# Designs tried in a protein design chat: miniprotein binders against D-amino-acid oxidase (daao-1). Part 6

Target 1, 310 residues: D-amino-acid oxidase (daao-1), of Caenorhabditis briggsae (a8xj44)
Amino acid sequence: IQERIPDSVVTIIAEKFSPNTTSDVAAGLIEPYLCDDDVDRVISWTKSTIQRIQEYMNEGNPGAESQEQSGYWLQSVKSVPKWLEVMKNVKILTGNELKMVAKRPEHKFGIFYTTWYLEPTPYIKWESDKFLKNGGKIKNSKIQKIEDVEKEFGLFDVILNCTGIGARHLIGDNEVFPTRGQILKVKCPSVKHFFIDDQFYALLNDTTITLGGTADRHQWDRTINPKISEKIFQENCKNIPSLRSAQVISSHVDLRPSRVTVRLEAEPDSKVIHNNGHGGSGITLHWGCALECVELVKKVLAGKPGISKI

## First folded at step 2 (miniprotein)

Design G04 (from G01 with L57E R61L Y64W E68F A72L T73E L74V F78V)
Fold by ESMFold2-Fast, scan of step 2:
Structure G04 (fold): chain B 310 residues (1-310), chain A 80 residues (1-80)
Amino acid sequence: as target 1 above (310 residues)
Amino acid sequence: GEYTLRFEIPDNPEVMRELMRRMQEVAEKLGAKLEIKFENGVMTVRVRLPSDEETAEEFFLRMWEIAFELGLEVEIEVTD
């Protein structure tokens, strides 16, 4: 919004900030996961995010952990989704290549590809610092109802609702629901490729590997289940045997903000714009969704007395 | 660079004491100079930091962490 709407004053209001957010524990590998069924929309948003990541990489910021990353996706039932068109070096594995990496009878089909990765905490910091440097304001507060924003903080021309699963109680969006995911973070420098199959994944971070996983729809329980962590570890060790020497760092539970479709729309006859329901693809979709929000903001502003596109 | 932080003054004296202690600790570590004013229930902290961007980034991060851990509202503004 700051970059695209001159003279805008933007305030971010949140209960938690990085490094204490659910986004900070995400793996940050760029690919669609548990999100919108509108494939063309998802592809468009993903392409925009990749462009932003390239800007991040080109600036060479200290601590900017972002890179291209290659790996394997092994499947029991062949699937070549359209979103692979945005990836690099896409290769369907030959029988001999598949045999070299397959570790289970159900690994019947395989795709090798290169995508982008970003470390969430340094990336969020880079965006936040740029926001503050350009005159943005940050307020730490817990909002119970979206109606309370202007009561507590003064009048705004537009309000963007980016509250994730909080949208369910904040705005009464009953289509929002959690998808519970439990992950395990480990250190294993010998692993150089991501590895994904039908149930489990190992995604490379700067100094750790994120092992997953679970995807339990409509489950709200944030308690770590140690048996699930052990299963995630053992099952990933079957796919990548060198993980047996890994140092286990921590377990995390993430309630992914799911919705049958991403809600990216202006509320009729209101100053509220919604940007929710990204599921497991929050990082993958973020910049594309942000750019579309800018267009929605411009439309809302154009519809107000005394405000025009200039 | 020069920065301004605003906190609503906590009702609990122990929270205020911990806020002050932790802000001072961060300031000493990062070479920041703090000027503190109390007015109308708000504590305004003017911060002067070494010019390097990395130090300012770490300072902001630490202030957010302190505010979150103590359950406080903080407004951060860059002044130049």
Scores: ipSAE 0.000, ipTM 0.133, lowest interface PAE 23.4, mean pLDDT 70

Design G05 (from G01 with L57I R61L Y64F E68L T73E L74V I76V)
Fold by ESMFold2-Fast, scan of step 2:
Structure G05 (fold): chain B 310 residues (1-310), chain A 80 residues (1-80)
Amino acid sequence: as target 1 above (310 residues)
Amino acid sequence: GEYTLRFEIPDNPEVMRELMRRMQEVAEKLGAKLEIKFENGVMTVRVRLPSDEETAIEFFLRMFEIALELGAEVEVEFTD
């Protein structure tokens, strides 16, 4: 918003900031999950995010660290989703190629492709620094109700609700629910490709590999379960045997803000715009969703209804 | 760059002392210079940081973490 609306004054109000957010736990691989019934919306948002990542790569910004990585997606039931059209070097594995990488009876179909990734913590730090240097304000506060924002912080022309899981209580959005994910971070420099199957994944970061995982719908428990970490490690070692020599670094739990459909819309006759419900795709969709938020802000400021139930 | 932090601190002298202690430890480690004023329950801190952008963001993230742990509220503004 700040860079697309030149005279704007933007304030970010949040209870937690990086490196203590759920986004910091994410691997940063650009890969849409079907988080919305409108597949074309998801594809459009993902394409915008990829374009932004390419721009940062071309500018050589180390704080917004991003690169390409290639790998394998092995499946028990064949699925070739439309979003693969935005990926590079997409190849359906032949019988001989599949035999070389398959490690389980259920690995019956395989796709090789190249996507992008970013390191969430350095990326968030870089965006935050740019925001502050351009006159943005950041306030650390726990807000009980969204309607109390102006009572506490003064009048705003537009209020963007990006509260994720908090939207359930802050605005009473009962369609928002957690999907609990537990992951394990390890070091294994010899692994050069990501590996994803129906249940587990190994995603490459610059110095670590993120191993997952779990996706427990409607679970609020933030406690790490050591037995789950052991299972994640053991199962990924079956898919990538070289991981048996890996150095285990840490375990993490995140509560992904899930919703049947992404809520990206302005409230009728209100200054409030919602941007919630990205589930496990927050990073993948972030720039595209931000661009649509800019258009909604412009409509609200122009005094036009910003209704976006397409 | 230069930044201004404003802390609203719980009415507890121990929290104030711990905030000051931890803030100065981080400042020493990252080469930041602090000017602190306290008026009407609000601590205002002017921060001068090295030109390295990563150091600046790391400093602020540590400040937010400290404020959260101690139950204080913090506001950050960029100054010229």
Scores: ipSAE 0.000, ipTM 0.248, lowest interface PAE 18.6, mean pLDDT 70

Design G06 (from G01 with L57Y R61D Y64L E68W A72V T73I L74V E77R T79E)
Fold by ESMFold2-Fast, scan of step 2:
Structure G06 (fold): chain B 310 residues (1-310), chain A 80 residues (1-80)
Amino acid sequence: as target 1 above (310 residues)
Amino acid sequence: GEYTLRFEIPDNPEVMRELMRRMQEVAEKLGAKLEIKFENGVMTVRVRLPSDEETAYEFFDRMLEIAWELGVIVEIRFED
C-alpha cells in the first residue's frame, strides 16, 4: 500500500511482532501448502512473491543474493500440479533416478525442481525496516474486535484485516480455523537438497533444516509434544539417512491460519478489506496477496468521493 | 540512522519502572544513546545507535518485544 498509493499514511497494529510471530517459525519454501484450491489465483500470487524475492536478493542481508534451493518431491500417487510451471528445472524422475532417491515402498513417483525460499525472520525485518523508513507507523495492541480499532487509534479511510487466525474472533469469520503444525529445527550441513513426500519434509534454511510434519486440522494446542518431535526426526531420517548425524536445535508449534478458500476481498458496504486464510502458504502468497490488497484499497477509496488516503 | 520512540506513559507506575529498566538494559547492550522527554502523557525517546543497520534493527525488535510484554503502546519513527 505504502509503495503503491502515494501520500498514504499506513499504521500496522498488532499484538506481536517479529521475531515472536508464527511467521518466524515457517521454513519459507516457496510452494503452495495447506492453502486455497483456486489454482490460477494461487499461481498468480506466487509469481508476484517470486518477483519480490528477486528484489530482496538484490537488496537483502549478506547471503540473500541467492534464495534458491533444489530438491525432490516423492509421491505414492502421481500428481503434477499446475503451480510447478512457476518452478525452475522441473524434471519428472526416470525409473533409475527414482530408484536412487526413493527410500520407501510408497515412493512411486518423483519430481525434481528448483524453487525460491526466504529466511522468515530476516526477510520480515527487511520489509518492516523499509516500511518504517518510509514513514510507516507500528503500534502494539491487543484488539478484541475490529470496531475497537477506530475507538482506540482514531479514524481510518480503510482497515485491512490481516489477522490470520484472529479473524475468527475479530471479524466473526467462522470459516477460519487452525491447522496445528509441529516442526523440528536441526543442523546438518551435508544435506544440500530439500526432500518432500506425502507425510514428511526437510526444507533447507541458511544454517538449519526445518523438519515436518504434522497438519492437525481444528487443533488449538500450542504445546510441543516431544513424541511428535521424535517421530518427525526418525521419519525424516528414513528419507535422508545423513540426518541421523544432525544436531537437534529446537521444536516449534504453529497454528496455521486455514480457511476453505483464502479470503481476499472488500467487505460489502464497509471500509474493511480481508486478507486471511493462507494456511501453510503465508510466505508463498504474501506479496501477491499484498498487491491485490492495494487494488482493493484503490477500489474502496474510489467509491468514496473526497477520500484519497488510507 | 536516527529514530524516535513515543510511548504512552502507563498508568501503573510499576509498569513504567519496568519499561525504563528494560529499555536501559537494551541500550547498554547495543551501545545506544537515549534522549528522553516527558510531555502530555507521552515519553519520547530519541535514539542514536552505532552506524550499522543490523544493530539498529535489533534495538527496534527488542523495544517492540518489551512494549508487547508490558502492554505499553509504542510508536516508532525513523528519522531519515
Scores: ipSAE 0.000, ipTM 0.225, lowest interface PAE 18.8, mean pLDDT 71

Design H02 (from HC1 with F39W Y46L W65F M72Y)
Fold by ESMFold2-Fast, scan of step 2:
Structure H02 (fold): chain B 310 residues (1-310), chain A 81 residues (1-81)
Amino acid sequence: as target 1 above (310 residues)
Amino acid sequence: DTEQMRRLMEEIHKLMNEVTELIKQGNTEEAERILQKVWEILKQALDIAREGDKETVDRMIDTIFKLLQEVYRIVQEHMSK
């Protein structure tokens, strides 16, 4: 909004900020995961995010690598989703190639491809620094209801609801639910490709590998389960045997803000715009969704949402 | 198989309506028997959902887990003494 709408004054109000957010824990691989059923919307948003990542890379990746990475996706049931069209070097593995990388009886089909990744915390800092440098304001506060925002902070022309899992209480959106994810971060410099199958994944970060994982729908428990961490590690070691020598760094749990469809829309006859329900694809979809929010903001400011022309 | 999932979902809804009526009548024993059948059908639906494409799986899993939550709620509110 700040970059695309001249003279806008933007205030971000949140209870938690980076490096203490769910987004900071994400692996940062660009790939649709646990998100919207509208494939064309997802593809469009993902393409926009890739463009933004390219801009970030061109500005020198302050303190971390954001880059392309290649790897394998092995499946028990063949799936060649349309979103692969945005990826590079997509190749369906031949029988011999599959045999070289398959480590389980259920690894019956394989795809090799190249995508992008970013380090979430340095990336969020880069975006935040630009926001603040251009006059943006940040307020640390716990909001119980969106109706209370203007009581506490004064009047706004537009309110963007980006509250994730909080949208369930703050807006009463009963389609929002958590998908509990537990991950393990390890160091293993010899691993140079990501590896994804139906249940587990090893995703490369700048200095660590994110091993996952779980996707427990409708679970709210934020407590780390050591038995789950052990299972994640052992199962990923079956897929990538060299991980057996990995240095274990930390375990994390997050509640991914899930919804059957991403909610990106203006409330009828309201100043509220929703941007929620990205599930496991928050980073993958973020810039595309942000650009669409700009267009919704322009329509609200023009007084067009819910107005019938006679 | 979308058609198989549709039939399972229809059966689950029929049985859930039956459970609601039995609870209204105070027939907790029969309601528990039907609810156990719903649980078994939901497990079958989960297995089938896992065989679909990513988008279909995600949509079906969401629906199935909402139904599992409803079954759990009914058990806790009406059948846990």
Scores: ipSAE 0.000, ipTM 0.090, lowest interface PAE 24.0, mean pLDDT 69

Design H03 (from HC1 with E32L F39Y K43L Y46E W65L Q69F M72W)
Fold by ESMFold2-Fast, scan of step 2:
Structure H03 (fold): chain B 310 residues (1-310), chain A 81 residues (1-81)
Amino acid sequence: as target 1 above (310 residues)
Amino acid sequence: DTEQMRRLMEEIHKLMNEVTELIKQGNTEEALRILQKVYEILLQAEDIAREGDKETVDRMIDTILKLLFEVWRIVQEHMSK
């Protein structure tokens, strides 16, 4: 909004800021995950995010690190989802190629591909610094319901609801639910490819590898279970034996803001626009969803002249 | 508030030393049970830290994360044997 609507004054109101957000826990690998939305919408949003990441890379990653990474996705049941169309160097592994990388009896089908990643914490900091430098405002506050925003902070022309899991109580959106995820961050610079199978994954960041994972739908528990972290590490070591020498850095739990479909829409007869329910695909969809939000904001700002438009 | 946090951290330190000793002895089952207690105390410490001011909360969260990492490291080192 700030970049694409001249003369806009934008205020971000939030209870938590980076590095203490759900987005900071994300590995930042660009691909759909735990998002049951319409595939064509997801593909469209993902393509926009990839284009933005490519622009960041071409500028030398100003203030944030992003890059291409390649790896393997091994499956027990063959699946070649349509979103692979947006990826590079997509290769279905031949029997001999599969045998070279398979580590488990259930690794029966394999895909090699190249995607992009975005480093969440430095990216969020870079965006926040840019936002503030260009006159953006931030307010630390816990809002109980959306109507309290204008009571506490004054009138706005448009209100964007980007509250994630909070949309459940702030708006009463009963379709929003948590998907509890636990991950482990390690350092192992010799590992150069991501590795994903039906349950576990190792995703590369600039200085760490994100090992996962869990995806417990409708679970609200934010507590780290050390036995789960141990299992995540041991199981990933079976897939990537080099991880046995890895330095373990930290464990994290977060509640991914899931919804049957992503809610990206203007509320009828209201100044409220919703952008939530991205599940495990928050980073993957962020730029595409943000661009669509800009268009929704423009429509709301165009308004309805006086009594009616007719 | 600060006094309660100090007492919880002292208990965590004591329990972590006990866990380390049990791991050295090969008593993994008992070590994991005590780690579960450390984990529960760390959650209490996190709740207390979040009631403080922003800088205090940030520092205490960093401390809690370092302790969680240390717990994790001990478990990982045992399994690496």
Scores: ipSAE 0.000, ipTM 0.152, lowest interface PAE 19.4, mean pLDDT 72

Design H04 (from HC1 with Q36L F39W K43F Y46D W65E Q69E M72E)
Fold by ESMFold2-Fast, scan of step 2:
Structure H04 (fold): chain B 310 residues (1-310), chain A 81 residues (1-81)
Amino acid sequence: as target 1 above (310 residues)
Amino acid sequence: DTEQMRRLMEEIHKLMNEVTELIKQGNTEEAERILLKVWEILFQADDIAREGDKETVDRMIDTIEKLLEEVERIVQEHMSK
């Protein structure tokens, strides 16, 4: 919005900011996961995010020179989703190739491919710094209901609801629900490929590997379960034996903001626009969704005389 | 689409019956194998739940999650061995 609508004044209101957000614990691998069933929409948004990653790399961010990684996706039941067309170097594994990497009886089909990734915390800092440099404002507050925003902060021309799981109580969107995910961060420099199967995954970050995982629908418990961390570690070690030598760093739980379809729409006869329900694909879809929000803002503003701020 | 969702629901029903039977028999290794198939189908079903079968699929997913917890409990009982 700030970059695409020249006279806009943008204020971000949130209770927590990076590095203390759920986004900060995401692995950052660019890949649709626990998200919208509108495949073409998801593909379009993902392509836009990849373009933003190129801009991020080109601005000389330290460690951004190689934001690509390759790996294996092994499956018990064959699935070749359309979003693989976005990825590079896609290869269906032959019997001999599959045999070389398979570690379980259920690893019956395999795909090798290359995708992109983002380190969430430094990436969010880059976007935030750019936002503030261009006159954006940040206010720390816990909002109970969306109608309280204008009571506390004054009138806005448009209000964007990007509250994730909070949309359930802030808006009364009953289709929003948590998918509880527990992950383990480890260090293992010898591991050079990501590895994903039906239940578990090992995703590469700059200095750590994110091991997962769980995807417990409708679970609100934020407490780390040590038995789950142990299971995640042991199961990933079966897929990548080198992980047995890994240095364990930390465990994390997040409540992924799930919804059967991403809600990216303006409320009828309202100044409120929704951008939530990204599930496990928040980072994968973020820039594409943001660009679509710009078009929705323009549409809302076109119906209102004398508007100069949002 | 509707036919795809129907096929996934039929597969989930068959696997749920199979897991339940294996749990009763105490066959944890085979139950664990079937759980991995159930988990993959859950991801596929979640992706297409809005095809008008959402309420039915959500109920089936809730049932499967409870079965997953029960199988994990049984696996833990045998893990020491």
Scores: ipSAE 0.000, ipTM 0.092, lowest interface PAE 22.1, mean pLDDT 70

Design H05 (from HC1 with F39E Y46K D62L W65F Q69W M72L Q76Y)
Fold by ESMFold2-Fast, scan of step 2:
Structure H05 (fold): chain B 310 residues (1-310), chain A 81 residues (1-81)
Amino acid sequence: as target 1 above (310 residues)
Amino acid sequence: DTEQMRRLMEEIHKLMNEVTELIKQGNTEEAERILQKVEEILKQAKDIAREGDKETVDRMILTIFKLLWEVLRIVYEHMSK
């Protein structure tokens, strides 16, 4: 919005900011995970995010020159989803290639590909710095319901609801539900490729590897479970034996804001626009969804005299 | 119940120090037994944890996992011989 509507004044209101957000603990690998079933929408949004990553690579810290990684996706039941068309160097593994990387009887089909990734904390800092430099405002507050925004902060021309799981109580959107995910961050420099199978994944970050996975629908418990951490580590070690020497750095729980379909729409006769329900694909879809939000903002503003604040 | 939380956390720290020493000695069976006791105390801590205690509880869980990982690493190395 700030970059595409030059006269806008944008204020971000949130209870938590980086480095203390759920987004900061995400692996940042660009691919659909636990999101809606409209493949064409997801592909379109993902392509936009990849373009933003190219801008980040060109303007970011020296460590941001290459935001690409390659790896393996091994499956028990063959699946070649349409979103693979966005990825680079996609190769279905031959029998001999599969045998070289398979570590379990259920690893019956394999795909090698190259995708992009974002290191979440420095990326969020890059976006936030640009936002603040261009006159954006940040307010720390816990909002109980959407009506309270204008009571506390004054009138806005448009309000964007990007509250994720909070949309359930702030808006009363009962279609929003959590998918609980627990992960481990480890250091293991010898691991050079990501590895994903039906249940577990090891995704590369600049200096760490994100090990997962759990995806427990309708589970609200934000407490780390040490038995789950043990299982995630042991199972990933079966897939990547060198992980047995890894140094454990941290453990995290993420309540992914799930919904059958992403809600990206303006409320009728209201200044509220919704952008939530991205599940496990928040980073993958973020820039595409943001661009579509810009168009919705323009449409809402079309009936209003002047642009004062958003 | 902040005072009860502090006592539980102190007990966990004490037991984790014992586990660390047992791991250094290669006594994985006893280390695992004490880790089970730590897990039980952690459940009590979680039940009485307030919002401000969350980060402390999470750090303790990570420490327990690191100790458990070390036990498993030793077991694995011995099996691989």
Scores: ipSAE 0.000, ipTM 0.200, lowest interface PAE 19.2, mean pLDDT 72

Design H06 (from HC1 with F39L K43E Y46F D58L D62Y W65L M72E)
Fold by ESMFold2-Fast, scan of step 2:
Structure H06 (fold): chain B 310 residues (1-310), chain A 81 residues (1-81)
Amino acid sequence: as target 1 above (310 residues)
Amino acid sequence: DTEQMRRLMEEIHKLMNEVTELIKQGNTEEAERILQKVLEILEQAFDIAREGDKETVLRMIYTILKLLQEVERIVQEHMSK
């Protein structure tokens, strides 16, 4: 909004900021997950995010490296989704190539490809610094209901609800629910490719590897389960034997903001716009969805009588 | 066979609605039986789609996951007292 709507005054209001957000736990690998039925729209959003990452990379990846990375996706049931057209160096593994990397009887089909990744925490800092430098405002506050925003902070022309899992309580969106994911962060510099199968994954960051995975729907428990961490580690070691020498750093739980349908829409007869329900694809879709929000903001502003240029 | 797939998806929608109503009534045993039937139809639909376009398979899985998410939401609300 700040970059695309001249003379806009933007205020971000949140209870938590990086490095203490759900986004800070994410691995940052760019890969659409089943988050919306409109495949072309998801592809479009993902392309926009990749362009933004390229801008970040061209400014020297302040704080940590973001980069292209290659890896393997092994499947029990063959799937070549359309979003792979966004990726580079996509190759369906031949029988011999598959045999070289398969570690389980269920690894029956494989795809090799190159995508992008970013380090969420330094990336969020880069975006936040840019926002503040250009006159943006940040307020730390716990909002109980969206109606309380203007009572506490004054009148706004538009309010964007980007509260993720909080949308369930802030606006009563009962379709929003958590998908609990527990992950393990390790260091193993000899591992140079990501590895994904039907249940487990090892996603490479600048200095760590994110191992997963769990996806426990409708679970709100934020407590780390040590037995789950042990299973994630052991199972990923079967896929990547080199991980047996890895240094275990930390375990984390995230509550992915899931919804039956992604909600990116303006409320009728309201100044409220929703941007929620991206589940595990929040980072992958973030910039494309932000650009779509700009268009929704313009629409809401155009529908108000007597609005002057801000 | 897109026509056969469309019919199977319609049957799945119908059965999932029945499951939802049975759960609301507290008849979990019958709901489990109908869910098992849904899984069998899904296996058949999956086999048909495997012979065709992978994008068709993914679209089906996505649609089914959305239906299952809705059922899970209703179950959670029912079990939350």
Scores: ipSAE 0.000, ipTM 0.139, lowest interface PAE 20.6, mean pLDDT 73

Design H07 (from HC1 with E32Y Q36E F39I K43E Y46E W65Y Q69E M72F Q76E)
Fold by ESMFold2-Fast, scan of step 2:
Structure H07 (fold): chain B 310 residues (1-310), chain A 81 residues (1-81)
Amino acid sequence: as target 1 above (310 residues)
Amino acid sequence: DTEQMRRLMEEIHKLMNEVTELIKQGNTEEAYRILEKVIEILEQAEDIAREGDKETVDRMIDTIYKLLEEVFRIVEEHMSK
């Protein structure tokens, strides 16, 4: 919004900020996961995010470079989703190639491809620094109701609801629900490809590997379960034997804000715009959804002329 | 989707119908016991999701939780009256 709407004044109000957010826990691999059923929307949003990642790379900042990574997706039931069209070097594995990488009886079909990734914490810092440098404001507060925003902080022309799982409570969106995910961070520099199957994944970060995982729909428990961490490690070691020598760093739990369809829409006869329900694809969809929010903001402002404070 | 998953869904539908009937009879304590069984079956469904068609299983789980929310709403209305 700040980059695309001249003379806008934007204020971010949140109870938690990076590095203490749900987004900071994400592996940052660019691909749709536990998100919208509208494949064309998801593809469009993902393409926009990839373009933003290229801008991040091109502007060059020590510790801010994104990387590409290649790897394997092995399946028990063949699936070649349309979103693979945005990926590079996509190759369906032949029987002989599959045999070389398969580690389980259920690894019956395989796809090799190259995608992008982001380190979430330094990426969020890059975006936040740009936001603040251009006059953006940040306020730390716990908001119980959207109506309380203007009572506490003054009048705004538009209010953008990006509360994720909190949208269920804050605005009564009963379509939003958690998908509990537990992951394990390890160090194993000899692993050079990501590996994904029906249940588990090993995703590469700059200095660590994110091992997953769980995707427990409608579960709210934020407590780390040590037995789950143990299972995630052991099962990923079956897929990538080199991981047996890995150094275990930390475990994390995240409640992914799930919804059958992403809610990206202006509320009728209101200054509120919703942007939530991205599930496990928050990073993958973020820039595309942000660009669409800009268009929704412009429409709301056209219906409410005056001084912009968003 | 597996045959096992279909059987679990059929059992859930049967149990939900029993819960609704028990609520109508004013037997909310028994209805709560049946709801506990539905939750146990949902945990089994989540385990099966890791073996098969995840999209189909996820939609089935979503449907079950919508049914649970509707039953809880009916129970709450009955208790409030």
Scores: ipSAE 0.000, ipTM 0.261, lowest interface PAE 15.2, mean pLDDT 71

